# Designs tried in a protein design chat: VH-VL binders against q0atu2. Part 310

Target 1, 119 residues: q0atu2
Amino acid sequence: MLDKKARIRTSREYRNVFEKGKRLSGRFLIIYYVENALDNNRFGFITNKKIGMAVIRNRIKRQLRAIVREYQGQVKNKHDIVLVARAGIGKSSFEGMEKDYIAIMKKAGLFARNANKID
Below, E stands for the ipSAE of ESMFold2; O stands for the ipSAE of OpenDDE; V2 stands for 0.75 times the mean of E and O plus 0.25 times the DockQ between their complexes.

## First folded at step 15 (VH-VL)

Design th19 (framework fv_dusigitumab; at its last look DockQ between E and O 0.85; V2 from the best seeds 0.83)
Fold by ESMFold2, fold request of step 16:
Structure th19 (fold): chain C 119 residues (1-119), chain A 121 residues (1-121), chain B 111 residues (1-111)
Amino acid sequence: as target 1 above (119 residues)
Amino acid sequence: QVQLVQSGAEVKKPGASVKVSCKASGYTFTGYDINWVRQATGQGLEWMGWMNPYSGETGYAQKFQGRVTMTRNTSISTAYMELSSLRSEDTAVYYCARDYDYYETSYFDYWGQGTTVTVSS
Amino acid sequence: QSVLTQPPSVSAAPGQKVTISCSGSSSNIGDTYVSWYQQLPGTAPKLLIYDNNKRPSGIPDRFSGSKSGTSATLGITGLQTGDEADYYCGTWDDSPSGWYVFGGGTKLTVL
């Protein structure tokens, strides 16, 4: 699970990212992201009712959290980043979501240029 | 300058099919889902389904499962809705709408002008 | 009957205020967010309110929205003849699977 300080906590904070941030869409995911005034990144996860029942939405959130945890060390700091599940994501594999996340994060310029480099 | 422009009116016989097109401009077509909504004369709005133009995945309202197919051609930024085995009660105006995700919900921020489909014997 | 219940019609004179209710359930309005759409005669619907109470650019502030429990309300002040239209609430419902539901619609007549 992500550290408490790396989580977007309130509805106001979430809405700020949607209102002020940039939007990029992939096959199964949309990300909204904005620079923050902290020294770290914060992540948020959104599934709305179009995705399915709560059981399905909670499973997808757990999968997305696992993906973000795996790659969080490669993400440039000082960003609030919200992952939004896109319609059709329930038909994707875990690997499909993971590849989509990597592609979107690279396109947004949010990954470090080389995973082995020190920022 | 987001625009959704739909194909022209159709007159069909019962048992036929109709395919309505919806051409998008002014935004990245694959970046937003398209929903289809219909409205029979003197009645309210009825949601038919969503289509993700990036993946091609769809979700249909239970009422239309087995009769509706929603597709797209990304090279010309066009969504399609095909309704088969038409009946008189399918006479309606059919709309496409762009779905915008916001926080824990989404809404239809831009709509096509509508396509009138008349099913008559 | 619609899953989201709206009064069939409301009427008022220019300059007056009206409210339009939208009653739903826990599977929709109760734990999600409501949008409102305006449909002027002979035209496509247009987004009027999103996220319960927010206005898209170009919508005047005399249109307002609110939500309490499983009900939502559209408020219109300073009524104008041009406000004569059908008004629909809408939201996602996940029972038993995700689908979008519109209210039955409310015809506003400006006398």
Scores: ipSAE 0.846, ipTM 0.924, lowest interface PAE 0.8, mean pLDDT 92
Fold by OpenDDE, fold request of step 16:
Structure th19 (fold): chain C 119 residues (1-119), chain A 121 residues (1-121), chain B 111 residues (1-111)
Amino acid sequence: as target 1 above (119 residues)
Amino acid sequence: QVQLVQSGAEVKKPGASVKVSCKASGYTFTGYDINWVRQATGQGLEWMGWMNPYSGETGYAQKFQGRVTMTRNTSISTAYMELSSLRSEDTAVYYCARDYDYYETSYFDYWGQGTTVTVSS
Amino acid sequence: QSVLTQPPSVSAAPGQKVTISCSGSSSNIGDTYVSWYQQLPGTAPKLLIYDNNKRPSGIPDRFSGSKSGTSATLGITGLQTGDEADYYCGTWDDSPSGWYVFGGGTKLTVL
């Protein structure tokens, strides 16, 4: 589980990222990201009804949290990052999601320079 | 400028198939899901399904499962909706619409001009 | 037949205010956010409201949206003749593959 300080928690915070942030899309994920005024990153997760039933949404959310947790130490600080699950993600494997996450984050330039991520 | 331009009107016989195209421009085609919505003459909007242009994954309304196929050609930023086993009640204007994710929802922010499909004997 | 219920028609004189209701259930409007679409005669639908109450760029503030419980409402103040159109609410519903649902539509006539 991500630390509380590493979580986007309020609807206002989420909407701020959507409205002020940059958007990048991957195969199964969309990320919105914006610099924050903090010294740490905050992550948000969106699994809306488009991707399926509650069971699927919850599973996907858990998987995305696990992925983010695994790589969070290698992400540049001072960013609010929202992960939006895309339609069809329910059919994706965990590895597929991870690969997509890495690819998008690389494209966004959000990994630290010393990060050794391969996709 | 975001645009969705659809193919021209179609006239089909019952039992035939129709394939409508939707060419996207002004944005990254693979970055946004495409929805298809139809509207029979004088009737309301009816959602048919979504297609993820990146993955090719689809989700269809139950009513159309088994008869509808949504595909895309990413090289030309074009989405397709094929409806088979056409019936007279399939006579409608068919729209493609871009899906925009926002917070815990999404909405259709850009629409094609519509394609009239007429099914008659 | 529509999952979301709208009045089939509303009418008012120019300058007046009208409201259009959209009733759903806990599986759709109750758990998510509503969008509204305007369809002028002979044209494709146009996004009017999203996220219950947000207006896209270019939509005047005469148009407003709200949501309470399992119902949503579109408000139009200072009604103009150009507002004569069909209005549809829409949102996502629970489904295995994610289903979008529309209201039956409301025809707004400007008297």
Scores: ipSAE 0.902, ipTM 0.956, lowest interface PAE 0.6, mean pLDDT 95
ESMFold2, look of step 15: ipSAE 0.799; ipTM 0.916
ESMFold2 (binder alone), look of step 15: mean pLDDT 92; pTM 0.947
OpenDDE, look of step 15: ipSAE 0.875; ipTM 0.949
ESMFold2, fold request of step 16: ipSAE 0.834, 0.844; ipTM 0.927, 0.927
ESMFold2 (binder alone), fold request of step 16: mean pLDDT 92, 92, 92; pTM 0.947, 0.948, 0.947
OpenDDE, fold request of step 16: ipSAE 0.889, 0.902; ipTM 0.952, 0.956
ESMFold2, look of step 16: ipSAE 0.836; ipTM 0.924
ESMFold2 (binder alone), look of step 16: mean pLDDT 92; pTM 0.948
OpenDDE, look of step 16: ipSAE 0.816; ipTM 0.934

Design th2 (framework fv_dusigitumab; at its last fold request DockQ between E and O 0.87; V2 from the best seeds 0.86)
Fold by OpenDDE, fold request of step 16:
Structure th2 (fold): chain C 119 residues (1-119), chain A 121 residues (1-121), chain B 111 residues (1-111)
Amino acid sequence: as target 1 above (119 residues)
Amino acid sequence: QVQLVQSGAEVKKPGASVKVSCKASGYTFTGYDINWVRQATGQGLEWMGWMNPYSGDTGYAQKFQGRVTMTRNTSISTAYMELSSLRSEDTAVYYCARDYDYYETSYFDYWGQGTTVTVSS
Amino acid sequence: QSVLTQPPSVSAAPGQKVTISCSGSSSNIGDTYVSWYQQLPGTAPKLLIYDNNKRPSGIPDRFSGSKSGTSATLGITGLQTGDEADYYCGTWDDSPSAWYVFGGGTKLTVL
């Protein structure tokens, strides 16, 4: 589980990222990201009804949190990043989600230069 | 500017199939899901399903499962909706619509002009 | 037979205010966000409201949206003849599976 300070928690914070951030899409994920005024990153996770029933949404959310937690130390600081699960993600494997996350984050240039788990 | 341009009107016999196209422009085609919505004459809007142009994954309304197929050709930024075993009740205007994710939901921000499909003997 | 319930028609004179209701359940409007679409005669639907109460660019502020419980409401002030159209509410539902649901539509007539 991500530290509380590393989580986007309010609807206002989420909407700020959607409205002011940049958008990049992958196979299973869409990310919205914007610089923040903090000394740390904050992550948000969206699994809306489009993904499926609540049990599916909760599973996907847990998996995405696990992925983000694994790589959070390699992400450049001072960013609010929201992960939006795309429709169909429920059919993907954990490894597939991880690959998509890495690909999108690389494309966004959000990994630190010395990152060593993304190759 | 974002545009969705659909194929022309179709007239089909009962039991036949129809394939409607939706060509997208003005944005990254694979970056947004495509929804299909139909509207029978004088009736309301009815959602048919979604298609992820990146992966090709689909989700169909239960009513159309087994009879609808949504596909895409990414090289020409075109989505397709094929409906088989047509019946008179399938006579309607069919729309493609771009899906935009926002917070905990999504909405249809751009629509095609619609394709009239008439099923008659 | 629509999952979301709207009045079939509403009418008012130019300059007046009208409201259009949209009733759902806990599996749709109750725990998500509503969009509204305007469909002028003979045209494709157009996004009017999203996220319950937000207007896309180009939509005048005389259009408004709200949500409470399992119901949503579209408000139109300063009614104009050009507002005569069908209006649909819509949102996602996850019962029995993920699908988008529309209201039955409301025909707005400007007297």
Scores: ipSAE 0.875, ipTM 0.950, lowest interface PAE 0.6, mean pLDDT 95
Fold by ESMFold2, fold request of step 16:
Structure th2 (fold): chain C 119 residues (1-119), chain A 121 residues (1-121), chain B 111 residues (1-111)
Amino acid sequence: as target 1 above (119 residues)
Amino acid sequence: QVQLVQSGAEVKKPGASVKVSCKASGYTFTGYDINWVRQATGQGLEWMGWMNPYSGDTGYAQKFQGRVTMTRNTSISTAYMELSSLRSEDTAVYYCARDYDYYETSYFDYWGQGTTVTVSS
Amino acid sequence: QSVLTQPPSVSAAPGQKVTISCSGSSSNIGDTYVSWYQQLPGTAPKLLIYDNNKRPSGIPDRFSGSKSGTSATLGITGLQTGDEADYYCGTWDDSPSAWYVFGGGTKLTVL
């Protein structure tokens, strides 16, 4: 369950991430992300009609929310992050989506674990 | 500079197949889906299907299901559309287009120059 | 026999204003976002409007878009002879399954 403060809520907030953020694509997902002025992260989830009918789109959103919830503690703070479902995602497994998410988030440098830090 | 460059014009007889290529440059090919759209002479645009170049997954318009195959070769950043069992009504210009995701929709932000396919006896 | 209905043609004099309508349904325009494409004679289509009313870089502000209910409208002010083209609305539809639908197209003539 994502806290209300950790959700992108308005269309203006969503569009800001698309307009100002960076884009990275994976096999089933695209992320758009931008640094925000808050102390926390916010997440958004997007599917459009090319993905399929509403029941399919809602299932995919639920799966993506579950994936984000599982890994949210590892994500560097101060980012607005939008996950966009890519055409063909309806044919993927939950495991496939999860692997794709991890790979994309690592490429974006959004996970907190870094080899460059010394205690 | 994003560019989609398509193969040259084709003349085919009814019953044959045609395979049109679309070479992408100036962006990460696997990062954006390719759609195919055709236009018969003096007619409107007709969507044929999408292809995800990362996964190879496709979705075809019902009109073309069973006759169209969309593929790619990621090592040369090239998408392909093959249409089989050609008929005279398949005479058209065939376009590839890049699909860009924005908010709760997507749209075709870059188009190839088009490939004329003529089907005649 | 387009699912999205556009007038077949429209005309106006240079410097005038014209609108082009695009009528759809609840399965497409009614709950999605509309794009417009311009096709100049002998060329591929190009994106003109996205997200109902936004312009890509390089598209002048005399081109505008709007959406209300199941209809969308392209507006063009200060018409120029170089605006003679075919104009298509387009959007995703999920009924009965996912597909991209274009309007039938509108030929704009600048007299």
Scores: ipSAE 0.851, ipTM 0.922, lowest interface PAE 0.8, mean pLDDT 92
ESMFold2, look of step 15: ipSAE 0.799; ipTM 0.918
ESMFold2 (binder alone), look of step 15: mean pLDDT 93; pTM 0.951
OpenDDE, look of step 15: ipSAE 0.839; ipTM 0.941
ESMFold2, fold request of step 16: ipSAE 0.838, 0.845; ipTM 0.925, 0.927
ESMFold2 (binder alone), fold request of step 16: mean pLDDT 92, 92, 92; pTM 0.946, 0.949, 0.949
OpenDDE, fold request of step 16: ipSAE 0.813, 0.841; ipTM 0.935, 0.942

Design th20 (framework fv_dusigitumab; at its last look DockQ between E and O 0.48; V2 from the best seeds 0.00; counts 0 for: pae O 5.2 > 2)
Fold by OpenDDE, look of step 15:
Structure th20 (fold): chain C 119 residues (1-119), chain A 121 residues (1-121), chain B 111 residues (1-111)
Amino acid sequence: as target 1 above (119 residues)
Amino acid sequence: QVQLVQSGAEVKKPGASVKVSCKASGYTFTGYDINWVRQATGQGLEWMGWMNPYSGETGYAQKFQGRVTMTRNTSISTAYMELSSLRSEDTAVYYCARDYDYYETSYFDYWGQGTTVTVSS
Amino acid sequence: QSVLTQPPSVSAAPGQKVTISCSGSSSNIGDTYVSWYQQLPGTAPKLLIYDNNKRPSGIPDRFSGSKSGTSATLGITGLQTGDEADYYCGTWDDSPSAWHVFGGGTKLTVL
């Protein structure tokens, strides 16, 4: 599980990312990202009703947290990043979700140059 | 400023196909889904489907599945909607709209000016 | 025929208040946020309300939205002649296919 300090938790924090951040849409994920004034990255996760039943939404959140944790050390510092799950993610595999995450994060230029696990 | 500019009016015969374009500007084209909505004369809005400009993934309303194709050309920030096997009932104004999806909602914050498609024998 | 139900028409005099209802079900309005769109004669729809009750920039506070259960309501106070238009509610259906649905539209006439 992600460290508490690495999590976006308040509505105000989410709103800040949505209003001031950049937005990119992948196959299964939409990311919103903005620089923060901290020494660490914070991640937020959004799963709405379009994803499916609560049991599916909870599963997707767990999977996304696992993916983010796996690649956390390779993400450029000082960013707030919100992951919004798209409707089709409920039918995706974990590998497909991971692949989409990597692709969209690369597109956003959020991985460090020396990142090795993203290829 | 965000703008969606659609192609001009079309007149088609029954059984033909029509392809409407929607050129986006003022924002990152691949960052937002494009939805298509049509409106027959004197009728309400009818949702047709969505297209992800980044991945090309689509979702169509059941009514149009097998007959509609939504595509994009990212190099020119343009989305396309092609409707085949046209019928007189397809006569309508067709709109593209940008989808803003966050939290637990999705809404259409910017719309094209509309494209009139007339199907007549 | 529309998934969401709106009154076909409403009317009021300038300065008065009008409300437009939008009725759905648990699979759509009951589970997701509602948006409202204004369509002036001969123009494309314009976003009026999102997230049930939020206004985009440029939309005056005379326009308001609310949601309760499986129904949504658009409120317009201080009615102006320029408000004469068609109004549509919209939301997403909670299905695997993620379908968007509109109301049938309401024609607002300013008397």
Scores: ipSAE 0.018, ipTM 0.709, lowest interface PAE 5.2, mean pLDDT 90
Fold by ESMFold2, look of step 15:
Structure th20 (fold): chain C 119 residues (1-119), chain A 121 residues (1-121), chain B 111 residues (1-111)
Amino acid sequence: as target 1 above (119 residues)
Amino acid sequence: QVQLVQSGAEVKKPGASVKVSCKASGYTFTGYDINWVRQATGQGLEWMGWMNPYSGETGYAQKFQGRVTMTRNTSISTAYMELSSLRSEDTAVYYCARDYDYYETSYFDYWGQGTTVTVSS
Amino acid sequence: QSVLTQPPSVSAAPGQKVTISCSGSSSNIGDTYVSWYQQLPGTAPKLLIYDNNKRPSGIPDRFSGSKSGTSATLGITGLQTGDEADYYCGTWDDSPSAWHVFGGGTKLTVL
């Protein structure tokens, strides 16, 4: 479960990541990320109306939160990271989203160690 | 420089199909979705659908469901829109546009030059 | 006919100010963010405003945007003859299902 301190909270904080951060795209996800001045990471989750109705968007957010929580201990600290659901994500399985997240985070250099060592 | 370059004008008879291409350059093609928008002479903009060039997934406006197919060839950074069972009302300029995700929305930040499709006997 | 309603035309003299309204609903403008597009005669649309009120690089601050409730407004000050164009608002809607909507367009004439 993501701690309250590990969440991006305000619209200003979200927009800062989009405006100042780096962007990487995957199959069903986009991440925006920027170094922060904290000693911890913060995560944000974005869906917009092109993804589907609210019930679909809420399901996608829950799945992405679960994925991030599973790997959060391996993410290098001091980053604000926003996950954006990409059009077509509703056709992906949970496993597909998870694979996409791992690939993007590795490409961004945001994992501190091999994600496969999560035993 | 981001650029979307579309195929040339087409003249078609009713009942035929047309396939318009949109070649992207200056950015990572699979990193942004492509939308298609049309405009009949003297009329407004009409959204037709989106296509995710990484996954190949699409979402079509209800009006075009069953008549439109949006595809891509990632090796040449090209998106395609095919409209079948053409009728005179399909005479329009067809645009491709790049979709940019920002915060809780998205918008069309770059547009192709347009492709005129004329449907006449 | 359009889900987003715009006046069909507006006009003003060079140097004056004009506003263009865009009226929608709770399932679009009231619940998300608006973009504006400028279409000069014979050309493709061009992004003018995003995220309700932000300008892309190269758009002068004479162009402004705002949103209130289910309506959005494009403002243009210091009108120039080069501003003669059609202007469209656009946004996403999820009713009855996810789709993108444009306003009907507003023809701006600079007299």
Scores: ipSAE 0.829, ipTM 0.924, lowest interface PAE 0.9, mean pLDDT 92
ESMFold2 (binder alone), look of step 15: mean pLDDT 91; pTM 0.940

Design th21 (framework fv_dusigitumab; at its last fold request DockQ between E and O 0.90; V2 from the best seeds 0.86)
Fold by ESMFold2, fold request of step 16:
Structure th21 (fold): chain C 119 residues (1-119), chain A 121 residues (1-121), chain B 111 residues (1-111)
Amino acid sequence: as target 1 above (119 residues)
Amino acid sequence: QVQLVQSGAEVKKPGASVKVSCKASGYTFTGYDINWVRQATGQGLEWMGWINPYSGDTGYAQKFQGRVTMTRNTSISTAYMELSSLRSEDTAVYYCARDYDYYETSYFDYWGQGTTVTVSS
Amino acid sequence: QSVLTQPPSVSAAPGQKVTISCSGSSSNIGDTYVSWYQQLPGTAPKLLIYDNNRRPSGIPDRFSGSKSGTSATLGITGLQTGDEADYYCGTWEDSPNAWYVFGGGTKLTVL
């Protein structure tokens, strides 16, 4: 579970990331991300109707939250990051989603390089 | 800038198949899903399905399952829709459209020019 | 029949206002976000409204959208002869196969 302050909470905050942020797509995921004015990161999760029925969408959200929680300590601060599920993600494995997340975050330059230093 | 260019008009006999192409330019092809929509003369828009060009995954409207196949060739940024066992009712203009994700929804922000498919004897 | 119901046609004089309704259900409009598409004669559809009420760049302010309950409305003010077109609402619906549904379309005639 993510800390309350590390969550994007309102529709206005979500829409801001879509309108002002950069977009990067992988096999199962899209991320939208933008620098924020905070000292921390905030994460949001989107699974729209095109993904499937609510049971599937809720499962995907839970899995994405777990993945983000596992790697959040490696993410460079001061970013609002929204993870959007792509069509077809419902057939992926947890491992497939995790690999996709890691690849996208590396390509976006959002992972910190050094564990003992945070730039 | 973003452009979807479709293959030319086709005339087919009943029972044949048709494969329509949709070549994308001006954006990263694998980064957006492609949807196919058709429109019979004087009729409304009918959604046929989507393809995720990155993964190759597809989802088809139930009406077309078993007759439609959507594919892509990422090296030439081209999506394809093939409809088999054609009937006169399949006479329509076929469009490809790019699906753009926004908040909890998505919409078709760019459309191809359409491909007329006529099924007649 | 389309899942989303629109009036088959509407008409009004230049300069006037017209509204086009789109009636759906709890499985689509009631739990989703509506887009509107304009199709000028002989052309492909073009996105007009997304996220219920937002306009893409290049769409003038006289086009507006709203949603209430299971219905959506497209409004066009300052009607021009160039607005004569077919208008479609559309949205995603809950489905194992991720269905997109369009309204039946509304032909706008500017007289």
Scores: ipSAE 0.841, ipTM 0.919, lowest interface PAE 0.8, mean pLDDT 91
Fold by OpenDDE, look of step 15:
Structure th21 (fold): chain C 119 residues (1-119), chain A 121 residues (1-121), chain B 111 residues (1-111)
Amino acid sequence: as target 1 above (119 residues)
Amino acid sequence: QVQLVQSGAEVKKPGASVKVSCKASGYTFTGYDINWVRQATGQGLEWMGWINPYSGDTGYAQKFQGRVTMTRNTSISTAYMELSSLRSEDTAVYYCARDYDYYETSYFDYWGQGTTVTVSS
Amino acid sequence: QSVLTQPPSVSAAPGQKVTISCSGSSSNIGDTYVSWYQQLPGTAPKLLIYDNNRRPSGIPDRFSGSKSGTSATLGITGLQTGDEADYYCGTWEDSPNAWYVFGGGTKLTVL
């Protein structure tokens, strides 16, 4: 699991990212990202009712946390990043989600220059 | 500016099919889901389903399962809703609406102008 | 018949305040955020309130929203003749399949 300091936790923090951050969409994911005043990144995860039942939402959230954790060390620092699961993601594979995450993060320019496992 | 422009009015016989189009502009079409909502004359709003224009994935209200098909053509930023086996009770104004995901929910922030579909013998 | 229950109609004189209720359950309003839509006669619905109490750009502060428990409320102060319209609440239902639900709608008449 992500460290507590690496997590967006409050509604206010989430809304701040939604309203002040940049938005990029992929096949299965939408990311909102904004610079923060911290020395670390914080990640948030949203699986709303549109995704389906709680069992599905929780599964997707666990999978997204695993993906983010895997690539956390290669993301540019000082960012708040919220991942929003898109409708239909419940039908996707883990590998598909991972691929979409990498693609959208690259498009956002959020990976560090020396990142070496994003291909 | 965001706009959703729908196709013109349709008149159909019972048992026929109707396909309504919704052309989006002013934003990245594949970046937002499209919902379809209909409204019978003098009645309330009824949700029909959603489509993810990027993936093509869909979710339909149970009431319309097997009878509705939502598709999209990304090259022209257009969503389609086809309803088959039409009945008189399908007479309504049909709307497309953009779905904006915000925090733990979503809402419909932009709507098409509506398409009147009349089913009569 | 609608999953969310609204009064069929409300009315008030110009300048007055009106409230429109939207009653649901723990599987919808009680578990998520509510949106409100305004539909002027002969037009498409328009987003009025999102996230229970937030106004989109262009919506005057005369319009307000709130939620408590399994119910939501739309408030309109300084009622104007141009506010005469149908108002709908809406939210996502906790269902095996994603399911959006609307209230039955409320006709607001400005006397």
Scores: ipSAE 0.865, ipTM 0.945, lowest interface PAE 0.7, mean pLDDT 95
ESMFold2, look of step 15: ipSAE 0.815; ipTM 0.919
ESMFold2 (binder alone), look of step 15: mean pLDDT 91; pTM 0.941
ESMFold2, fold request of step 16: ipSAE 0.833, 0.837; ipTM 0.919, 0.917
ESMFold2 (binder alone), fold request of step 16: mean pLDDT 91, 91, 91; pTM 0.940, 0.942, 0.942
OpenDDE, fold request of step 16: ipSAE 0.861, 0.844, 0.850; ipTM 0.946, 0.942, 0.944

